# Designs tried in a protein design chat: VH-VL binders against NAD kinase (nadK). Part 110

Target 1, 268 residues: NAD kinase (nadK), of Syntrophomonas wolfei subsp. wolfei (q0aze0)
Amino acid sequence: MKIILVNNRFKENTEKKAQEIAGQLSALNVEVIIDNGLDEPYAGTVDFIMVLGGDGTMLRAARRYGQRAIPVLGVNMGTVGFLSNIEINELAEYLPLILREEYSLEARMMLEVAVFQQQSLLTRVFCLNELLLRSNSPRMLSFALEISGQKLEPYRGDGLIVSTTTGSTAYSLSAGGPIADPQLDAFIVTPVASHIINKRPLVVSPEREISLHLLEEREAIIGIDGQIKMDFGAENRVLIKRAPHPLLMVNLKAKPFFTSIDRSLQRQ

## First folded at step 7 (VH-VL)

Design B26 (framework fv_patritumab)
Fold by ESMFold2-Fast, scan of step 7:
Order: structure tokens, then C-alpha cells, then sequence
Structure B26 (fold): chain C 268 residues (1-268), chain A 121 residues (1-121), chain B 113 residues (1-113)
């Protein structure tokens, strides 16, 4: 058995904990690869991915490995979040189930984001939460949104978010988007500070293709899961569609999504 | 190892339609752009166009009115049709894969052996 | 279209000596978001398809000997063969993949002096 341990060197105590867990797994004859975010993704085959940390670390793991159809377990290390399934102090209890493959999988849709310069593919990335188009200056953006070839009236404002249902509690929520059951597959399209008062979030079939381009040259960026930034100008367009494979999240323990989000909202 | 096998008629008369097929073996057809590139005798390389497994195409503007690239995803194949051929279309035609790694394309990493197409009256 | 120009058109080099080929693009092929130059170098032996040598301007393809190296950024690129071997006699092409149409340089023929 080969397991990737994903951690963030710069998060509190996660590097030390990853080494401890790697030692424990090695003692059980499990081969361990540590991915602390500094090197390229591990290119070999693996059986399981264990993510140590908060939601940000899970988003990086999903981007790096989510399309490989490998079980991914989020292990929380005290950070409040929605993408972990067990706490670090529970790992010893659940480890035998992991090694015996006694768990269920929850499929979470991902986005495929492709950025073009005119007709040429510049980059393609997969993500779990969202794409954010935003202005990189105080100036408002003017941009076009197309959904499966249907051209909407131009948008004017600070930007737009195209989110998965998993991403509904991330940037889309802050911009006024709905809270969505992450077991549902849909795109959520949420305007950011629209100048047009009646621009509302849209909930769209995950089979749709969404495209965006600027109508005026502005300094803009495409943000991916709040972690990757891509320059975006009037010569560029972005295409967003459902990724070929969902992220396969390991479910060892029932996680109370609705009560967790309800508590989070009451504390704001 | 990914391999490309190509075939099609090599002798054409002016005004006919060139038809070539490329089959992909030993690797994933999905997730890559697949290209056609030609090389006239003693000359350099000219990119004809590309296709994604979904059927999305980009064509060289100089050839766009005459060229069609299509996919048969169930067979892991893509094909080139070039209409109204002339002697200027005499060339070796290659199919190729554009590699993709680290969210970036990286050039044509796998090539077919080439098919010599001669257009003569 | 991005125009690719190579120099020289032909090059005669003694075995064991350094060969240098230059390539210039009419526009930058550097993608600022990932800091990669969308430029490749190919080797073509007579009667064979081109073989990818270098991509992202300076990354050597697997199996390519370390005597081949690429350098440059933006619009000006160089392919270097540090010690020419007999099997390196070929035509070399640079190619941009920043924009469509994909475009190639005109080729540089490398011969033994």
C-alpha cells in the first residue's frame, strides 16, 4: 500500500505531524510519500491520499490529485472547515478501517477551467471550490457571460464567481450566493459587486459550459480556489465545465454539514 | 507507450479530397489536443489544425476553408479531410499529440510516422 | 500569427564542437501566469517525423542526451548542442504553442564540417 500525506509546511505543526504519521504508517509496512506543497505532484501510482490540515490543504490536494480517482481523506488539525472528515486525534481509531478499505466514498464534482489566448489553450486547471474573475484594480470590469452558447446581457461590476456546490460555502457565500448541499451537482454563478442591481446568482446544470471574456481591456485576474492567480485580459477567454472525474472523498464518520454551516453563520 | 498509427490514400488528382486517419494506442485519448502537421518535400513544417476529444477544433487560417478535422472517440481516432487539393498540397502529413503537464501544454511529444500524399494529374 | 525565425539556415560543425541555433518569435511566448515559455525544439532525421527535444524553452524531454540544452525567454531562444555527435546531423525546428496557429521556424540544417 502506498499513501500520499499532503500537508502545508507553513501551517502550524503540520510538517511535524506529517513526519510522525509517516513513521507510524511505515511501521505498518505502508509506503509513504509526503507532499508539503513545495515540489511537483507525485507522478507514481498510489492507493490513498491523506490530507493533514484545513480546507486550504484539501483544495491543493484536490487540484493536484483529484482527477486520478484515488480516495482522499481530510484529517482536521484544529482548523474550522467543511472538507475534513475526522479529527487528528481520531486517526489512530480509524487507521485500521483505512488499511482494510472499510469506508464509503462521497463524490464531489470539480470544475475544469481552461484559459485561452484567442483560440490557443494557455492553461487548464481543475478545482474543487470555484473560479473567481475579479478586477485587479479599483476599476469596474465589463465582461460577457455565456452559458452553453446563450449570451447573457453584459455584466458590469467587480467580477463573477463560478462555483461547485462544495464551493457554495466559500467565496460564493461571501458574495451573496446560496448555500448548496454538496451532494448536489450544479454550477453556482454569483456576481461580485454588480453595478446592475438585479443581477442574481444562478444555479445551472453541471452539464453546461460557461465562458467568460472581457469587453474592455482591464487588469483582471482569474483566481482558482483562492490559491492560484492567472492574468486575464481582453485577449483571453475562459471556459468552465464539469471536470471528467469527481474528487472521491473518504467518509469514515457522518459529518453534519447543515448543523456545521448553521453554527458558522450564527457566529458571524 | 503511446503510439499513433496513421493511414489514408497517398495519390490524389487535383480537385479531390484528401482523407487521412490517425489511431491512438497505449494511452488516453481524452484530455489532449491532437494535431495534423504537414511538410512539403524539402520544406519546413506547417501546422494544419488540432482537435480535442470533445470535437472542438482550431484550424490554420490559411487552410480553414478547405480543412475539417473530426474525432471518433469510441475508436480513439481522429481524421483529416482537405478538400479541393492542388499540387501545393503534396507533402508528408503527420498526426501528433500536444503534451500536457503541470496545467500547461508542452509541445508535440508523440508523432505518427507520416503519410506521403502526392497530388498529380 | 506568431512568426518564428531561425538562424542560421544551415550550420557546419566539427564532431565534438559546440553547435548553437537561434530562434526568434515575433511576439512574446512567455505565459506570465505560470512563468513558462511556450516554445519547443525538435530534431528531424531524414525520412523520420520530428522528435521533441526541449519544451518550455529549457526543459529536456525524457531520453534526450544532456548535450542538448535550451535557453532564452520571451522572444529570443537558443538551442545548444555542447559536443556534436554523428547522430546529431539533422534539421532542427523551433515551435511556439502560445497561440494558434501553432508555428514553426524555417529549420536549421546541422551538418558535419
Amino acid sequence: as target 1 above (268 residues)
Amino acid sequence: QVQLQQWGAGLLKPSETLSLTCAVYGGSFSGYYWSWIRQPPGKGLEWIGEIYHSGFTNYNPSLKSRVTISVETSKNQFSLKLSSVTAADTAVYYCAREGFLEWSPYGMDVWGRGTLVTVSS
Amino acid sequence: DIEMTQSPDSLAVSLGERATINCRSSQSVLYSSNNKNYLAWYQQNPGQPPKLLIYWASTRESGVPDRFSGSGSGTDFTLTISSLQAEDVAVYYCQQYYSTPRTFGQGTKVEIK
Scores: ipSAE 0.079, ipTM 0.636, lowest interface PAE 6.1, mean pLDDT 88

Design B27 (framework fv_patritumab)
Fold by ESMFold2-Fast, scan of step 7:
Structure B27 (fold): chain C 268 residues (1-268), chain A 121 residues (1-121), chain B 113 residues (1-113)
Amino acid sequence: as target 1 above (268 residues)
Amino acid sequence: QVQLQQWGAGLLKPSETLSLTCAVYGGSFSGYFWSWIRQPPGKGLEWIGEIYHSGSTNYNPSLKSRVTISVETSKNQFSLKLSSVTAADTAVYYCAREGFLEWSPYGMDVWGRGTLVTVSS
Amino acid sequence: DIEMTQSPDSLAVSLGERATINCRSSQSVLYSSNNKNYLAWYQQNPGQPPKLLIYWASTRESGVPDRFSGSGSGTDFTLTISSLQAEDVAVYYCQQYYSTPRTFGQGTKVEIK
């Protein structure tokens, strides 16, 4: 068995814990590859991915490995989040189930984001939460939104979010988007501070293709999962589709999504 | 390991349509742009166009009115048609794959052997 | 369209000596978001298809000898062969893949002096 441990090298607590867990797994004759985010993704065959950290580390793991159809387990380390399934102090209890492959999988849709320059593909990335188009200056954007060839009336505002259902509780929520059951596959399209009254969030089929481009020369960026930033100008176009494979998240114990969200909203 | 094999008629008369096919062996067809590039005798390289496995195409504007690139994903093949040929279209025609790594393209990493197309009366 | 211009058109270099080829693009091929220059160098021997040598301006393709190196950023690029071998006699092309259409330089012929 080969396991990738994904951690953040710049967080001492997580790096030390990754080394301890790697030692424990090696003692059980499990081959361990540590991915701290600095090197290229491991290219060999892998049986399981264990993510040590918060939601941010899980989002990185999903971008690097989510399209390989490999089970991914989120192990929480001190930070409350939505993408972990067990706590670090529970790992020893659940490790035998992991090694015997005695767990269920939950499929989470991902986005495929392709950025073009005058019809040339500049980059293609995958993400679990969302793409954010936003202004990189105090000036608002004017941009075109097209859904499966249907051209909507131009948008004017600070930007737009195209989110998965998993991402419905991230930036999309802050911008006024709906809370979505992560068991559903759908795009959530949420305007950011729209100048045009009654531009509402849209919930659309995951079979749709979404295209964005600027209508005026502006300084804008595309953000991916709040972690990657890409410059976006008037000669750029972005195409957003459902990714070919969902992220396969490991369920070792039940997590009550709706009661967790309700509790979070009450304390706000 | 990935190999491109190309074939098609090499001798044409003016006004005819050039037709070439390229087949991909030993690797994935999906996820890459596949290009046609030509080289007139003793001259440099000219990019004709590209196609993705979905059928999405980009063409060189100088050739766009005459060029069609199509894909047959079930056979891992893509084809070039160039209409209304003249002597200026005499060239070696190559098919090629544009490599993709770390979320970014990186140039033409695999090439077919080339097909000499001669246009003469 | 992005125009690619190489200099010189041809050069003759003694075995073991350095060969330097320049390539200039009419606009920047640097993608600022990933800090990569979308520029490649190819070697073409007579009767053969081009072979990729360098991509992202300075990254050597697998199997390419370390005497080949690429440098530059934005609009000005250089291919250097530090110690010319007999097998390096070929035509060399630069190419941008930042924009469509993809465009090549006119080529530089490298010969033994």
Scores: ipSAE 0.402, ipTM 0.748, lowest interface PAE 3.7, mean pLDDT 89

Design B28 (framework fv_patritumab)
Fold by ESMFold2-Fast, scan of step 7:
Structure B28 (fold): chain C 268 residues (1-268), chain A 121 residues (1-121), chain B 113 residues (1-113)
Amino acid sequence: as target 1 above (268 residues)
Amino acid sequence: QVQLQQWGAGLLKPSETLSLTCAVYGGSFSDYYWSWIRQPPGKGLEWIGEIYHSGSTNYNPSLKSRVTISVETSKNQFSLKLSSVTAADTAVYYCAREGFLEWSPYGMDVWGRGTLVTVSS
Amino acid sequence: DIEMTQSPDSLAVSLGERATINCRSSQSVLYSSNNKNYLAWYQQNPGQPPKLLIYWASTRESGVPDRFSGSGSGTDFTLTISSLQAEDVAVYYCQQYYSTPRTFGQGTKVEIK
């Protein structure tokens, strides 16, 4: 058995804990690869991915490994979030189940994001939460949105979010998007500070293709899961599709989505 | 190891249509752009166009009115048709894969052996 | 279209000496978001297809000898062969893959002096 431990080297105590867990797994004859986010993703075959940290670390793991159809377990290190399943102090209790593959998997859709320079593919990345198109200056954007070849009326405003249902509780929520059951597969298209009064969030089939391009030269960026930033200009086009594989999230214990979001909304 | 095998007619008369096929072995056909590139005798390389497994194509503007690239995903094949040929189309024609690694393209990493096409009376 | 210009058209170098080939693009091929130059170098021997040597301007393809190196960014690029061997006699091409159409330099023929 080969396991990747994903952690954030820049977070104190997380690196030390990752090393301790790696030692414990090695003592059980498990091969361990540590991914602290600094190097390229591990290219070899892997049986399981254990993410040590908060939602941000899980988002990075999903981008790096989510398309490989490998079980991914989120282990919370003390941050409040939606993407972890167990707490770090519970790991010893659940480790035997992990090694015996006694767990269920929950499939979470991902986005495939392709950025083109005119007609040339510049980059193709995956993400778990969302793509954010936003202005990188005080000036608003004017941009075109197409859904499966259907051209919508131009958008004017600060930007647009294209989100998975998992991402419905991230930036899309802050911009006025709906809360979606993560068991559903859908794109949520949420305007950011639209200057056109009747631009509403859209919920569309995950089989749709969504494309965006600027209608005038502006300084804009594309954000991926709040972690990757890409320059976006009038000669660029972005195409967003359902990724070929969902992220396979490990369930060792029930995590109540609706009560968790309800508490979050009560606070702020 | 990925290999490209190409074939097609090598001798044409002016006004005829060139037809070449490229087959992919030993690797994935999907998620790569597949290109046709030609080289007239003693001259440099000219990109003709590319195709994705979905059928999406990009063509060299200088050839766009005469060129068609198509894909047959069930056979892991893609083909080139170039209509209304002239002596200027005499060249070795190569099929090639544009490599893709860690979210980015990186150039033509796998090439077919080439097919010499001669256009003469 | 992005135009690629190579210099020189031909180059004669003694065995064991350094060979330098330059390539200029009419527009930047640097993708700022990933800090990669979408520029490749190819070697072509007579009667054979081109062989990829260098990609992203400076990354050596697997199996390519260490004497080959690429450098440069944006619009100006260089292929260097640090110690020319007999088997390096070939035509070398640069190519951009930042935009369509994909475009090649006109080629540089490397010969033994």
Scores: ipSAE 0.636, ipTM 0.856, lowest interface PAE 2.0, mean pLDDT 90

Design B29 (framework fv_patritumab)
Fold by ESMFold2-Fast, scan of step 7:
Structure B29 (fold): chain C 268 residues (1-268), chain A 121 residues (1-121), chain B 113 residues (1-113)
Amino acid sequence: as target 1 above (268 residues)
Amino acid sequence: QVQLQQWGAGLLKPSETLSLTCAVYGGSFSSYYWSWIRQPPGKGLEWIGEIYHSGSTNYNPSLKSRVTISVETSKNQFSLKLSSVTAADTAVYYCAREGFLEWSPYGMDVWGRGTLVTVSS
Amino acid sequence: DIEMTQSPDSLAVSLGERATINCRSSQSVLYSSNNKNYLAWYQQNPGQPPKLLIYWASTRESGVPDRFSGSGSGTDFTLTISSLQAEDVAVYYCQQYYSTPRTFGQGTKVEIK
């Protein structure tokens, strides 16, 4: 068995903890590759991915490895999150189940984001939560939104979010988007501070293709999962569609989505 | 491991349509741009166009009115048609894959062997 | 269109000596978001298809000898063969893949002196 341990070198001495866990796994005849985010993703075949950290580390792991159809387990190390399944102090208890492959998998859709320069593909990335198109200056953007070849009336505002259902509780929620059941596959298209009254969030089929381009030269960026920034200008076009593979999240214990969200939205 | 095999008619008369096919073996056809590139005898390389498995195409503007590239995903094949040929279209024609690593293209990493096309009256 | 210009058109170098080929693009091929130059170098032997040597301006393709190296950024690029061997006699092409159409330099023929 070969496992990738994904950790965040900038959080909680995670390098030291990753080394400790790697030693424990090696003692059980498991080959371990440590990924701290500094190098390119491991290119070889692996059987399992263990993510040590919070939601941010899980989002990074999903972008690096989510398209490989390999089980991914989130192990929380102190910060409450939505994408982890067990706590670090529970790992020893669940490790025998992991090694015997005694767990269920939950499929979470991902986005495929392709950025073009005058019809040339510049980059294609995958993400679990969302793409954010936003102005990189105080100036409002004017941009075109096309859904499966249907050209909508131009948008004017601070930007637009295209989210998965998993991402419905991230930036899309802050911008006024709906909370969606992660078991549903859908794109959620949420305007950011639209200057056009009555521009509403849209919930569309995940089989749709969404295209965006600027209608005038502005400094804009595309944000991916709140972690990657890409420059976006008037000669660029972005195409967003369902990624070929969902992220396969390991479920070792029940984690009720709706009660967790309800508690998180509780007002003081 | 990935191999491109190409075929098609090598002798044409002026005004005819060139037709070449490229088949992909030993690797994935999807998620790559597949290109046609030609080289006249003793001259350099000229990019003709590219196609994605979805059927989306980009063509060299100098050839756009005469070029059609199509894909047959069920057979892992893509094809070039160039209409109204002249002696200037005499060249070795190559099919190629544009490589993609991580999130970025990185150049033509796999090439077919080439097909010599001669246009003469 | 991005135009690619190589210099020299031909180069004669003694075995074991360094060969240097230059390539210039009419506009930048550096993608700022990933800090990669969308530039490749190819080697073509007579009667054979081109072979990818270097991509992203300086990354060596798997199986390519370490005597081949690429450098440069933006619009000015160099392919260096540190110690020319007999098998390196070929025509070399640079190519940009930042924009369509994809464009190649006119080629540089490397010969033994």
Scores: ipSAE 0.615, ipTM 0.835, lowest interface PAE 2.0, mean pLDDT 90

Design B30 (framework fv_patritumab)
Fold by ESMFold2-Fast, scan of step 7:
Structure B30 (fold): chain C 268 residues (1-268), chain A 121 residues (1-121), chain B 113 residues (1-113)
Amino acid sequence: as target 1 above (268 residues)
Amino acid sequence: QVQLQQWGAGLLKPSETLSLTCAVYGGSFSYYYWSWIRQPPGKGLEWIGEIYHSGSTNYNPSLKSRVTISVETSKNQFSLKLSSVTAADTAVYYCAREGFLEWSPYGMDVWGRGTLVTVSS
Amino acid sequence: DIEMTQSPDSLAVSLGERATINCRSSQSVLYSSNNKNYLAWYQQNPGQPPKLLIYWASTRESGVPDRFSGSGSGTDFTLTISSLQAEDVAVYYCQQYYSTPRTFGQGTKVEIK
């Protein structure tokens, strides 16, 4: 068995903890590859991916490995989040189940985001939560949105979010988007501070292709999962579609989505 | 190791349609752009066009009215058709893969051996 | 279209001597978001297809000898062969992949003196 341990070396003590866990797994004859974010993603075949950290570490793991159809387990290191399944102090209890492959999988859709210079592909990335188009200056953007070739009336505002259902509780929520059951597959399209009175969030089929481009020159950026930032100008077009493979998230214990989100929204 | 194998008719008469096929072995066909590039005898390289595994195409504007690139994904193949050929279309025709790494393209990393196409007169 | 211009068209270099080839693009091929220049160099030996040597202007392809190096950014690029060997006799092409259509330089023929 070969396992990738994904950690965030810039969080307190996570690199030391990853080394401890790698030593424990090696003692059980498990081959371990540590991915701390500094090198290219491991190119070889692996059986399992263990993510040590919070939601941010899981989002990075999903971009690097989510398209390989390999089980991914989120292990929380003390941050509050939605993407981890077990706590670090529970790992010893669940490790025998992991090694015997005794767990269930939940498929979470991902976005494929392609940025073009005219028709030339500049970059293609995958993400679990969302793409954010936003102004990088005080000026509003004017931009075009197309859904499967259907051209909508122009948008004017600070930007737009295209989110997965997993991402419905991230930036889309802050911008007024709906909370979506992560078991549903859908794109959620949420305007950011729209100047146009009737621009509402849209929920559309994940089989749709969504494209965006600027209608006039502005300072804008594309943000991916709040972690990657790309310059976006009037010469650029972005195409968003369902990624070829969902992220396969490991379930070792029940994690109640609805009660968790209800508590976070109505606490105090 | 990825290999590209090319075939098609190498001798054509003016006004005919050039048809070439490229097959991909030893690697993934999916999620790459696949290109056709030609080289007239003693001259440089000219990009003809590209196709994504889904069938989306981009063509050199100078050839766009005459060129069609298509995919047969089930066979890991893509093909070039160039209509209304003239002596100016005499060239070695290459198929190639545009490499992709770190979420970015990085150039034509795998090439076919080339097919010499001669337009007789 | 982005036009690619190489200089010189040909050069003759003694074995073990440095060879330098220049390439200029009509507009920038630097993608600011990842700080990469979408510029590649190819070697074409007689009777063979082109072989990728360098990508992102300065990154050597796997298996390419370290005597080959690329430099430059934006619109001006250089391929350097630090110590020419007999097998380096070839035509060299630069290519941009920032925009469609993909465009190549006209080529530089490297010969032994």
Scores: ipSAE 0.569, ipTM 0.813, lowest interface PAE 2.4, mean pLDDT 90

Design B31 (framework fv_patritumab)
Fold by ESMFold2-Fast, scan of step 7:
Structure B31 (fold): chain C 268 residues (1-268), chain A 121 residues (1-121), chain B 113 residues (1-113)
Amino acid sequence: as target 1 above (268 residues)
Amino acid sequence: QVQLQQWGAGLLKPSETLSLTCAVYGGSFSEYYWSWIRQPPGKGLEWIGEIYHSGSTNYNPSLKSRVTISVETSKNQFSLKLSSVTAADTAVYYCAREGFLEWSPYGMDVWGRGTLVTVSS
Amino acid sequence: DIEMTQSPDSLAVSLGERATINCRSSQSVLYSSNNKNYLAWYQQNPGQPPKLLIYWASTRESGVPDRFSGSGSGTDFTLTISSLQAEDVAVYYCQQYYSTPRTFGQGTKVEIK
């Protein structure tokens, strides 16, 4: 068995903890590769991915490895989040189940984001939560949205979010989008501070293709999962569609999504 | 290791349609742009166009009215048709893959052997 | 269209000496978001297809000897062969892949002096 341990290089003690866990796994004849974010993703074949950290570390792991159809387990290291399944102090208890492959998997859709410059592909990236188009200056954007060949009336505002259902509780929620059951596959399209009163969030089939381009020369960026920023100008077009593979998230214990989000919202 | 095999008619008369096919072996056909590039005798390289497995194409504007590139995904093949040929279309025609690494393209990393097409004048 | 201009058209260099080829694009081929220049260098021997040598302006393709190096950013690029070998006699092309149509330089013939 070969396992990747993904950790956050900027969190104190996570590398030390990763080394401790790697030692424990090696004692059980498991080969361990540590991914601390410094190098490119491990290119070899692996059987399991263990993410040590919060939601941010899981988002990075999903972008790096989510398309490989490998089980991914989120292990919380402190900050409570939506993407981890067990706590670090529970790992020893659940490790025998992991090694015997006695767990269930939850498929979470991902986005494929392709950025073009005059019809030339510049980059293609995958993400778990969302793509954000936003102004990088105080000036609002004017942009075009097309859904499966259907051209909508122009948007004016600060930007637009295209989110997965997993991302419905992230930036899309803050921008006024709906809370979605993560068991559903859908795109959620949420305007950011639209100057057009009747531009509402849209919930669309994950089989649709969404494209965006600027109608005016503006300083804009595309954000991916709140972690990657890409420059976006009037010569650029972005195409968003369902990624070929979902992220396969490991379930070792029940995590009640609806009661958790309800409790979180009541604390506002 | 990925290999490209190309074939098609080598001798044409003016006004005929050039037809070439390229087949991909030893690797994935999907998720790459596949190009046609030509080289007249003693001259440089000219990009003709590209196709993605979905059928999306980009063509060189100077050739766009005469060029069609198509894909046959079930056979891992893509084909070039160039209509109304003249002596100026005499060239070695290559098929090639544009490589993709670290979420970005990086140039034509795999090439076919080339097919010499001669158009009688 | 992005136009690619190479200089010189031909270059004669003694074995073991340095060869330098320049390439200029009419527009920047630097993608600022990933800090990569979408520029490649190819080697073509007579009767053979071009072979990729360098990509992203300075990254050497697997199996390419370390005497080949690429440098430059934005619009001005250089291919250097630090110690010319007999097998390096070929035509060299630069190419941009930032925009369509993909465009090549006119080529530089490298010959033994």
Scores: ipSAE 0.632, ipTM 0.852, lowest interface PAE 2.1, mean pLDDT 90

Design B32 (framework fv_patritumab)
Fold by ESMFold2-Fast, scan of step 7:
Structure B32 (fold): chain C 268 residues (1-268), chain A 121 residues (1-121), chain B 113 residues (1-113)
Amino acid sequence: as target 1 above (268 residues)
Amino acid sequence: QVQLQQWGAGLLKPSETLSLTCAVYGGSFSTYYWSWIRQPPGKGLEWIGEIYHSGSTNYNPSLKSRVTISVETSKNQFSLKLSSVTAADTAVYYCAREGFLEWSPYGMDVWGRGTLVTVSS
Amino acid sequence: DIEMTQSPDSLAVSLGERATINCRSSQSVLYSSNNKNYLAWYQQNPGQPPKLLIYWASTRESGVPDRFSGSGSGTDFTLTISSLQAEDVAVYYCQQYYSTPRTFGQGTKVEIK
């Protein structure tokens, strides 16, 4: 068995803990590869991915490995979040279940985001939460949204979010989007500070293709999961569609999504 | 390892339509752009166009009115048709895959062997 | 269209000596968001298809000998063969993949002196 341990390179304690866990797994004849974010993603085959950290570390792991159809377990290390399943102090208890493959998997849809220069593919990224198109200056954007070839009336405002249901509680929520059951597959399209009064969030089939381009030259960016930033100009087009594979998240214990989000919203 | 095998008629008369097919073996067909590139005798390389498994195409503007690239996903094949050929279309025609690693394309990493097409009256 | 120009058109180098080929694009092929130059180098032997040597201007393809190296950024690029071997006699092409149509340089023929 081969496992990737993904950790946050900026936290000293996570590196120490990753080494401890790697030692424990090696004693059980498990090969361990540590991914602290500094090197390219591991290119070989692996059987399991263990993410040590908070939601940010899970988002990075999803971008790097989510399309490989490999089980991914989030292990929380004291950071509040929605994407972890167990706490670090519970790992020893659950490790035998992991090694015997005694767990369920929850499929979470991902986005495929492709940015074009005219007709040339510049980059393609897979992500778990959302794509954000946003102005990078005080000036509002004018941009076109197409859904499966259907051209909507132009948008004017600060930007637009195209989110998965998993991402419904991230930036889309802050911009006025709905809270979605992460077990549903859908795109959530949420305007950011629209100057057009009746532009509402849309819930769209995950089988549709969404296309965005600027109608005038502006300083804009495409943001991915709040972690990747790409320049976006009038010569660019972005195409968003459902990624070929969902992220396969490991469930070792029940997590009450609705009560957890309800408590979070009451505290803000 | 991924291999490309190509075939088609090698001798044409002016005004006929060139038809070449490329088959992909040993690897994934989807998620890549597949290209046709030609090389006239003693000259350099000219990109003809590309296709994605969805059927989305990009063509060289100089050839756009005469070129059609199509995909047969069930067979892992893509094909080139070039209409109204002239002696200027005499060339070795290659199919190729544009490589993609992580988030970025990285050039034509797998090539077919080439098909010599001669246009003579 | 992005035009690619190579220099020289032909180059004669003694075995074991350095060969240097230059490539210039008519506009930048640097994608600023990932800091990668969308520029590749190919080697073509007579009767064979081109073989990818270098991509992203400076990354060597798997299996390519370490005597081959690429450098440059934006519009000016160089392919270097540090110690020419007999099997390196070929035509070399640069290519941009920043825009469509994809465009190649005219080629540089490398010969033994």
Scores: ipSAE 0.547, ipTM 0.789, lowest interface PAE 2.4, mean pLDDT 89

